VH-VL binders against q9umr5. Designs and how they scored, part 223

Target 1, 268 residues: q9umr5
Amino acid sequence: SYKPVIVVHGLFDSSYSFRHLLEYINETHPGTVVTVLDLFDGRESLRPLWEQVQGFREAVVPIMAKAPQGVHLICYSQGGLVCRALLSVMDDHNVDSFISLSSPQMGQYGDTDYLKWLFPTSMRSNLYRICYSPWGQEFSICNYWHDPHHDDLYLNASSFLALINGERDHPNATVWRKNFLRVGHLVLIGGPDDGVITPWQSSFFGFYDANETVLEMEEQLVYLRDSFGLKTLLARGAIVRCPMAGISHTAWHSNRTLYETCIEPWLS
Below, E stands for the ipSAE of ESMFold2; O stands for the ipSAE of OpenDDE; V2 stands for 0.75 times the mean of E and O plus 0.25 times the DockQ between their complexes.

## First folded at step 10 (VH-VL)

Design y20 (framework fv_nofazinlimab; at its last look DockQ between E and O 0.75; V2 from the best seeds 0.00; counts 0 for: pae E 4.4 > 2)
Fold by OpenDDE, look of step 10:
Structure y20 (fold): chain C 268 residues (1-268), chain A 123 residues (1-123), chain B 112 residues (1-112)
Amino acid sequence: as target 1 above (268 residues)
Amino acid sequence: QVQLVQSGAEVKKPGSSVKVSCKASGGTFSDYAISWVRQAPGQGLEYLGYIIPIFGTANYNEKFKGRVTITADKSTSTAYMELSSLRSEDTAVYYCARTQYDILTGYSDFDYWGQGTMVTVSS
Amino acid sequence: DVVMTQSPLSLPVTLGQPASISCRSSQSLVYSHGDTFLNWFQQRPGQSPRRLIYKVSNRDSGVPDRFSGSGSGTDFTLKISRVEAEDVGVYYCMQGTHEPYTFGQGTKLEIK
């Protein structure tokens, strides 16, 4: 039988968004138990990501316990960060494939209409004043806001991304790295036509330097220092990068070609 | 001036579906979430769900999940609410309402309402 | 779901006299960032609901100053200092803090 699949949604999302994905999985992997977790739906997805991590942990633990052969995670957008953190804090997870579906894994520094909906009266260049304040970090989007022009504020104020990346020292860094490395495969999915994840390379752990030049994963300090295990995972062939053009952010979970090319191979 | 204009009254048979539209004007559609609320005759207000057109995501009251579908067309600044498997208790005036959100000021929920759409379900 | 309980459900008032409506929530409506999303709506006969008050005490544009909202946590009040004939209708409180959003039962204001 196929390993169970657990799906974690993104910002302002719900299980309904994954109806096509469910259909694809049922068609290609009949009998697969797919659980789309309906936690922190809608506006509740704005809650602090650590709170979400705890909630999702409570939901996945029973599922993992009933699946001794392992499970697969499909985590979309903001959900990809939740899942990475989840795998970092769980010392007993049994995740075979962690599929990060268009997630801002290295953070967000966008100025899209998507962002403007959340910050209609704020400019991208000024969001650091909000997001790196104590009250700003009470919002999930600020938990992974990564301003390349205010790295000091990011490193000091980010209560989530900087920690799971190991960019700021903390007592659990070694353990979290060990836990995360339990993953069988890290499947990174994203593309240049996403329109929301900014830069889109963030889905592949690429990101801006201080001049807003996009550097690849291998050029990032978190990789070079192997702060949470990216270098180790790459070395053992556990990282899969699946870029795809022509897909908008809201279509990653409902594109058949994308599913067959980037998701299906890892659901065995 | 912000306006929400809904489609006309509907009369439906049990088991059928109804789709109500809500066209927004006087503002930027992408800045809004559109919520749906219904009111049975002589009764109070009941929340159905909402859509954020720019995100392409809809969220529903669990009570109606599986029967209600909310969609939006950004090109026409129109939101839609479809309710399937209609029953007599679905007879109500259905309203759309606008919601704005700013992380600095929070949600401005339901500041503008449509004129309502009467949906009658009868055999 | 958060239960919103209004009292009274029927409110007969003499013209020119004050009116007060209570709304109680089954749990705190304070959001994580500190805001409280409690709204008051007026629905005149045959009309759509109209928001009067948002976030407990803020009047919408065009709402007369004789309307005021107050409260905190789980207890909220809408007051009308001097009831006018045009105030006849049903008033609803609504919480927008927790999904799904929920309304009170409504208070029917009538003139004696």
Scores: ipSAE 0.507, ipTM 0.811, lowest interface PAE 1.4, mean pLDDT 94
Fold by ESMFold2, look of step 10:
Structure y20 (fold): chain C 268 residues (1-268), chain A 123 residues (1-123), chain B 112 residues (1-112)
Amino acid sequence: as target 1 above (268 residues)
Amino acid sequence: QVQLVQSGAEVKKPGSSVKVSCKASGGTFSDYAISWVRQAPGQGLEYLGYIIPIFGTANYNEKFKGRVTITADKSTSTAYMELSSLRSEDTAVYYCARTQYDILTGYSDFDYWGQGTMVTVSS
Amino acid sequence: DVVMTQSPLSLPVTLGQPASISCRSSQSLVYSHGDTFLNWFQQRPGQSPRRLIYKVSNRDSGVPDRFSGSGSGTDFTLKISRVEAEDVGVYYCMQGTHEPYTFGQGTKLEIK
């Protein structure tokens, strides 16, 4: 009856964090098979994102194979970047709804409490020296660090975000775009009170220009060039934007109103 | 200098629950991960899980998934571990311990321990 | 789960003589960036565990020079160059590389 749901967690996270989301799905879509992938939990979530993508890919293949009618992805925070990469690298994915739950899709540039926890003596203006080095790219947070004031370093050093966005030339760009475009719907969820994703519009493919003015998705070069298919998806009517105020970063998967408004309609 | 002070000993009946507290002093509590470890009488150490208060996230040993809940209150610098559906084999001393992480200087795993809380589950 | 195996489980030692405790993991404990999160703890009778060694070979502050750690990958050793009366207790290795974190079964050190 209902397509299986695969859940991919975020930084310093685990499958237990999604117990309320699982309850909501069981109430509204009884009998739905929901799998919360329990890979790269806790400290392991700092491993390079390409390593995480490979591990999650191996886990989702048998699930997708058993569901020829398709699956849904719910991907939280850092997990939304893992999922977007999965959709690009998998020639044979059968994802209908990709639900991006407060994910830093255009990157992160913020002095937040989680940055302070990981880099207690650093600040956003200086972190490019660490993140845009081979050593820094060994950490997941640096794989999507996006300093709008050092765009040349970002484009040269990013081993993950600049590639999946098509911002740096690579031989797989056409194939990745084709694969990503097989998704049925892209559901973007986030809001101004998140407190971690900075700018919060990154969850909607918005980001800072060099003056730290937020440009929305349609103003981004990656959209205008249709580098990985955003313009095509929007024209197709496949992009759903579901912003909600009043929700902090750790509460997105435990808010019933958000679930009912932004998630439930897409779990066919 | 970090100190971890735990709540006092408890005696519980099978099927009930227990909630042990761990109050931290010294340093900045938001910089900690607080882990829970238990030791049954005459036996070794067993890891239960941890919480990172600044992220509000907890991670659990699969063996205890569904029975253990770890929480934190940043305003009081206190972590809590609650174990439900108690059985006689849950009789143990329960410890909290600190991990502090700085990506530049590395992990400092379990460098400070609480004094322990004896939980006795008897019929 | 990563299984941590200590040897010996009981270690009677003559006062002033060296002691050696081995710890083997079922998987490599090397983490990204080359760090190895292998720790050693001492638990004296009636006390909480105390960390002695972190990341294989680093002594904590206040730990006597007679304690040293070594090893790599899956095989690790704690050595005490000259056992003193205060060293009686149980010694545990612990890995922090893979969740869930796991401990060895313990080595009881006692004076003959």
Scores: ipSAE 0.172, ipTM 0.664, lowest interface PAE 4.4, mean pLDDT 90
ESMFold2 (binder alone), look of step 10: mean pLDDT 89; pTM 0.913

Design y21 (framework fv_nofazinlimab; at its last look DockQ between E and O 0.69; V2 from the best seeds 0.00; counts 0 for: pae E 4.4 > 2)
Fold by ESMFold2, look of step 10:
Structure y21 (fold): chain C 268 residues (1-268), chain A 123 residues (1-123), chain B 112 residues (1-112)
Amino acid sequence: as target 1 above (268 residues)
Amino acid sequence: QVQLVQSGAEVKKPGSSVKVSCKASGGTFSDYAISWVRQAPGQGLEYLGYIIPIFGTANYNEKFKGRVTITADKSTSTAYMELSSLRSEDTAVYYCARTQYDILTGYSDFDYWGQGTMVTVSS
Amino acid sequence: DVVMTQSPLSLPVTLGQPASISCRSSQSLVYSHGNTYLNWFQQRPGQSPRRLIYKVSNRDSGVPDRFSGSGSGTDFTLKISRVEAEDVGVYYCMQGTHEPYTFGQGTKLEIK
């Protein structure tokens, strides 16, 4: 029998978006119990990420309890950040594969059409004024906004990303790292034609330096300091990087080749 | 000024499909969310779902999931609603309506409505 | 789903007199940053709905100042200070805080 799969959606999303992914899983892993969590749908996906983590935690507890052999997480876009926080705060999670499907794991600094819709009069260079305030941190997008030109403001004001990355001292940092490290595999999926995640390498824990040069995961301070366990996971052989070109942001969960190459192998 | 213009009335047989269009003019179509609402004769308003054209992802009222498909074509500034497996109870006027978002003020829901499209399902 | 309950469902009013329509939600409609996505629509006979009030109390442009909205949390009211003949129609409240978006049953306003 196959481990249950829990799916966590992204911004302005719902369980319906994953209908093709569910079909693929049913074909390759028949009998798998797949739950697409329908919390914080649509406009509710703008609520603070800690509120979303709290709500998703309540939803996954009974699923994990029913499956003592373990579960898999497939977490799309913003949902990948929710899931990473979930793995850190849950002392008792039993996640084997954490599949991060085009998620802005190191944050977002994009001025794509996606950003234009949400912030029509703002440019990415100015969003730090909004996002790095108590008011701005009440929006999910600002919880992972990462302006490489205002690192001191990011480190001070981020109520979410800087904490789950271990970039700020906090009393739970050691416990969160320990909890996250209980995951069996971290599967990182993304690609250069995504069009929304900026830089697209954020899906692989890469990000801009102050000159907007992309530094890969192994060059990031959070990796080098092993602040939440990335270096330990990589050394353990538990990180899988599965880049794929030619896939736009809304197509990651409906591309069969992507599924077969990057997802299917990890759904024991 | 924003205007939403819908396609004309349709008469359909049970079991068939209908596709209603909603063309937007004025404003910037990529800034909208387009929702679909129906009203059976003498009845109240019922929400079907929406699309945000820039994201391309639709959300549906669970009551209609599996029968309704909502799409958008940014190049023509047009949203579409297709309802399949039609029944007599699907006879209604179908409206499109827009939502616009502003980070400072939040959502402005259904501030403009299309003129409505009568869909009649009869044998 | 959030249930929106309007009262009364039928409202005959004498011209020039005030009218009041109540709308109650089964859940709080408060969203983040204090926004409450409760809207009021008017549908005149044979016409599309028209938004009158958004976010509880904000009047749309071109809506007469005799229309006002109020309320908080789960309880909301649309008032017409002085009913005119053109106000005949059905009035709906709608919540946009929780998916799926839901409407009240409608209140038919008639002139006595």
Scores: ipSAE 0.274, ipTM 0.692, lowest interface PAE 4.4, mean pLDDT 90
Fold by OpenDDE, look of step 10:
Structure y21 (fold): chain C 268 residues (1-268), chain A 123 residues (1-123), chain B 112 residues (1-112)
Amino acid sequence: as target 1 above (268 residues)
Amino acid sequence: QVQLVQSGAEVKKPGSSVKVSCKASGGTFSDYAISWVRQAPGQGLEYLGYIIPIFGTANYNEKFKGRVTITADKSTSTAYMELSSLRSEDTAVYYCARTQYDILTGYSDFDYWGQGTMVTVSS
Amino acid sequence: DVVMTQSPLSLPVTLGQPASISCRSSQSLVYSHGNTYLNWFQQRPGQSPRRLIYKVSNRDSGVPDRFSGSGSGTDFTLKISRVEAEDVGVYYCMQGTHEPYTFGQGTKLEIK
């Protein structure tokens, strides 16, 4: 039988968004038990990501316990960060494939209409004033806001991304790295036509330097220092990068070609 | 001035579906969400769900999950609410309402309402 | 779901006299970031609801200053300092802190 699949949604999302994905999985992998977790739906997805991690942990633990052969995670957008954190804090997870579906794994520094909905009276260049304040970190989007022009504020104020990346020292860094490395495969999915994840390379752990030049994963300090295990995972062939053009952010979970090319191979 | 204009009254048979539209004007459609609320005759207000057009995501009151579908067309600044498997107790005036959100000030829920759409379900 | 309980449900008032409506929530409406999303709506006969107050005490544009909102946590109040004929209708409190959003039963304000 196929390993169970657990799906974690994105910002302002719900299980309903994944109806096509469920159909694809059922068609290609009949009998697969797919659980789309309806936690922190809608506005609740703005809650602090650590709170979400705790909630999702409570939901996945029973599922994992009933699946001794392992499970697969499909985590979309903001959900990808939740899942990475989840795998970092769980010392007993049994995740075979962690599929990060268009997630801002290295953070967000966008200025799209998508983001403007959340910040209608603020510009991208000024969001650091909000996001890196104590009250700003009460919002999930600020938990992974990564301003390349205010690295000091990011490193000091980010209560989530900087920690799971191991960019700021903390007492759990070694353990979190060990836990995350339990993953069988890390499948990174994203593309240049996403329109939301900014830069889109963030889905592949690429990101801006201080001059807003996009550097690849291998050029990132977190990789070079192997702060949470990226270098180790790559070395053992556990990282899969699946870029795809022509897909908008809201279509990653509903594209058949994308599913067949980037998701299906890892649902065995 | 912000305005929400809804489609006209509907009379439906039990078991059928109804789709109500809500066209927004006077603002940028992508800047807010559209919520749906209904009111049975002589009764109070009941929340159905909302959509964020720019995100393309909808969230529903669990009570109506499986029967209600909320969609939006950004090109026409129109939101839609479809309710299926209609029953007599679905007879109500259905309202759309706007919700703005600013992380600095929080949500501004239901600051503008449509004129309402009467949906009558009768055999 | 959060239960919103209004009192009274019927409110006969003499013109020129003050009116007060209470709204109690089954749980705190304070969001993690500190905001409290409690709204008051007025629905005149044959009309759509109109928001009067948002976030407990903020009046919407065009709302007369005789309307005021107050409260915190789970207890909220809408006051009308001097009731006018145009104030006849049903008033609803609504919480927007917890999904699904929920309304009070409504308070019908009538002139004696």
Scores: ipSAE 0.588, ipTM 0.841, lowest interface PAE 1.3, mean pLDDT 94
ESMFold2 (binder alone), look of step 10: mean pLDDT 88; pTM 0.905

Design y22 (framework fv_nofazinlimab; at its last look DockQ between E and O 0.61; V2 from the best seeds 0.00; counts 0 for: pae E 5.4 > 2)
Fold by OpenDDE, look of step 10:
Structure y22 (fold): chain C 268 residues (1-268), chain A 123 residues (1-123), chain B 112 residues (1-112)
Amino acid sequence: as target 1 above (268 residues)
Amino acid sequence: QVQLVQSGAEVKKPGSSVKVSCKASGGTFSDYAISWVRQAPGQGLEYLGYIIPIFGTANYNEKFKGRVTITADKSTSTAYMELSSLRSEDTAVYYCARTQYDIFTGYSDFDYWGQGTMVTVSS
Amino acid sequence: DVVMTQSPLSLPVTLGQPASISCRSSQSLVYSHGNTFLNWFQQRPGQSPRRLIYKVSNRDSGVPDRFSGSGSGTDFTLKISRVEAEDVGVYYCMQGTHEPYTFGQGTKLEIK
């Protein structure tokens, strides 16, 4: 039998968004138990990510317990960060494939229509003033806001991304790394035509330097220092990068070609 | 000036479906959401749900889940509300309203309303 | 769901006199960031609702200064300092803090 699949949605998302994905999985892997977690839907997805991590943890623990052979995680957009954190805090997870579906794994620093809806009165260049305040960190989007021009503020004020990345020292860094390394495969999915994740390379742990030049994963300090295990995972062949062009952000979970190419191979 | 223009009145039989449109102008459609509210004759206002066109996601009042579908076409700046399995108690004026959620300020939620669409469900 | 309770439901007022409408929520409307999403809407006969007040006390553009909103937590008030003929209609409070959004029953303002 196929391992159960757990799906975690993104910002302002719901289970309904994954109806096509469910169809694809059912067709290609009949009998697969797929659970789309219906937590923190809609505006509730703006709640602090650590709160979300706790909620999703409570939901996945029973599922994992009933699947001794392991489970697969498909985590979309903001959900990818939630899942990475989840795998970092769980010392007993049994995740075989962690599929990060167009997730801003290295953070977000974009000025798209997507963000404009959330910040209609704010500009990208000014969001650091709010996001890196204690008040700002009460919002999920600020938890992974990564301003390359204000690295000091990011490192000191980010209550989520900087911690799970191991960019700021904390007492749980070693344990979180150990936990995260329990994953069988890390499947990173994203593409240049996403239009939301900025830069799109963030889905592959690439990101801006201080001059807004995009550096790849291997050039990032978190990789070089192996702060949460990326270098180790890559060395053992556990990281899969699956870039795909021509897919907008809202279509990653509803594209058959993408599913067959980037998701399906890891659901066995 | 921001305007929401809705489709015309509908008369429907029980068990059928109705689809009401709401076209936005005077602003950027992708910058806000569209909410739907209905008002039965002589009654108060009842929230149905909303769509965020830029996200392509809709959220619904649980009371109407399974019967209401909200969609949007960004190319025409038009939102749609479809209500299925119509019953007499669905007779109401249906309104669309602009909904913008700024996480910092909260402005401007339900600041502009359509003219309303009367939906009559009768045998 | 958050229940919004308005009082009174019927409000006959003499022209030129003040009017006051209360709105109580079943739970606090203060959001995590500190803002309170309490709106007041006016619906004149045969018209669509019009927002008068947002976030408890902010008047929308074009709203006369005779309208004012106040309150906090679970108790809110809309006041009209001097009622005019054009103020006839139904007034609704609405909370936008908790999904699903909910409205009060409405208060029908009439001229005596």
Scores: ipSAE 0.456, ipTM 0.796, lowest interface PAE 1.4, mean pLDDT 93
Fold by ESMFold2, look of step 10:
Structure y22 (fold): chain C 268 residues (1-268), chain A 123 residues (1-123), chain B 112 residues (1-112)
Amino acid sequence: as target 1 above (268 residues)
Amino acid sequence: QVQLVQSGAEVKKPGSSVKVSCKASGGTFSDYAISWVRQAPGQGLEYLGYIIPIFGTANYNEKFKGRVTITADKSTSTAYMELSSLRSEDTAVYYCARTQYDIFTGYSDFDYWGQGTMVTVSS
Amino acid sequence: DVVMTQSPLSLPVTLGQPASISCRSSQSLVYSHGNTFLNWFQQRPGQSPRRLIYKVSNRDSGVPDRFSGSGSGTDFTLKISRVEAEDVGVYYCMQGTHEPYTFGQGTKLEIK
């Protein structure tokens, strides 16, 4: 029998988007209980990420309680940040595989077509003025906005990403690191043709320096300081990197080759 | 001027499907969210769901038990709503309507409506 | 789902007199930064709905200033300061804060 799978969706998303992924799991791992959480759908996905973390926490507790052998987590786009925070704040989670499906783990600095719909009157070079304010931090996308040209503002104003990355001092940092390190595997999925996550290497904990040159995960301060456990996980052999070209942002959960290559092996 | 023009009236049998189109002109279609609303004869308005064409993913009112599918074709500036497993209570006028987003300055919900498409489900 | 309750459902009004339509939501419609996505629509017989008021109190272009919207949280009102013959129709409130979006039952305004 296979461990239950919990699926957490992304921005302006709903449980219906994962119908193909559910088909793939049912065909390859018959009898697997898969729950796609339908919280914070559509416009409500813009609510503060800490509010979303609290709501998803309440939903996963009974599922984890019914599965003492463990569960798997598949978290898409913005949902991957919700899940990482969830694993940090839950001192009794039993997640084996945390599968991060094209999630902006080091943040977003993209003025792509996807985000132009959200910001028709603003440019990415100016969004720091809104996002790094108390007003802006009440919206989920600003909770992981990461302007490489205004790092001081990011570090001071971020109410979510800078905290879960351990980029600011806070009283829960050591407990959150301990809780997150309970995961069996961290599976990082993304690719250069995503078209939304910017830089796409954010899905692998890479990000821009001040010149917009991408530094890989191992070059990031959060890795070097092991601030929330990335270096420990990598040394343990618990980080799996599964890049795949040719997949657009909305197709990660509906590509069978991606599923078979990057997801299926981790759904024990 | 933004205009939403819908496909013509349809008569369908129970158990079949209907697909209604909504062609937008004016403005930039990729900036729209297109919503679908229906009105049964003599009744009020009922929301079905919406699509944001730049995302390519739709959100639905769960009351339709997965019977509704909303899509968009950016190349033709057209949104579509398909309702399957039709029942007599699905007889209604189906409208499309526009929303334009800016999450920091506010939304402009349903500021333009299509002319409506009558769908009659009769055995 | 957020339930939107309008009162009255039928509103006969003497020409030239004021009219008032109430809309109550089962949950707060405040989003963030004080934005409240409460809208009012007018539907004349045989026509598509037309938006009158958005975000509680903002009149759409071409809507006469005798129409005004007010309210906060869960309680909202559409007022017509002086009803004219062209105002006959059904009025709906709608909330766009919570999924799924929901409408009130409608208020039929008639000249008596």
Scores: ipSAE 0.046, ipTM 0.601, lowest interface PAE 5.4, mean pLDDT 88
ESMFold2 (binder alone), look of step 10: mean pLDDT 88; pTM 0.909

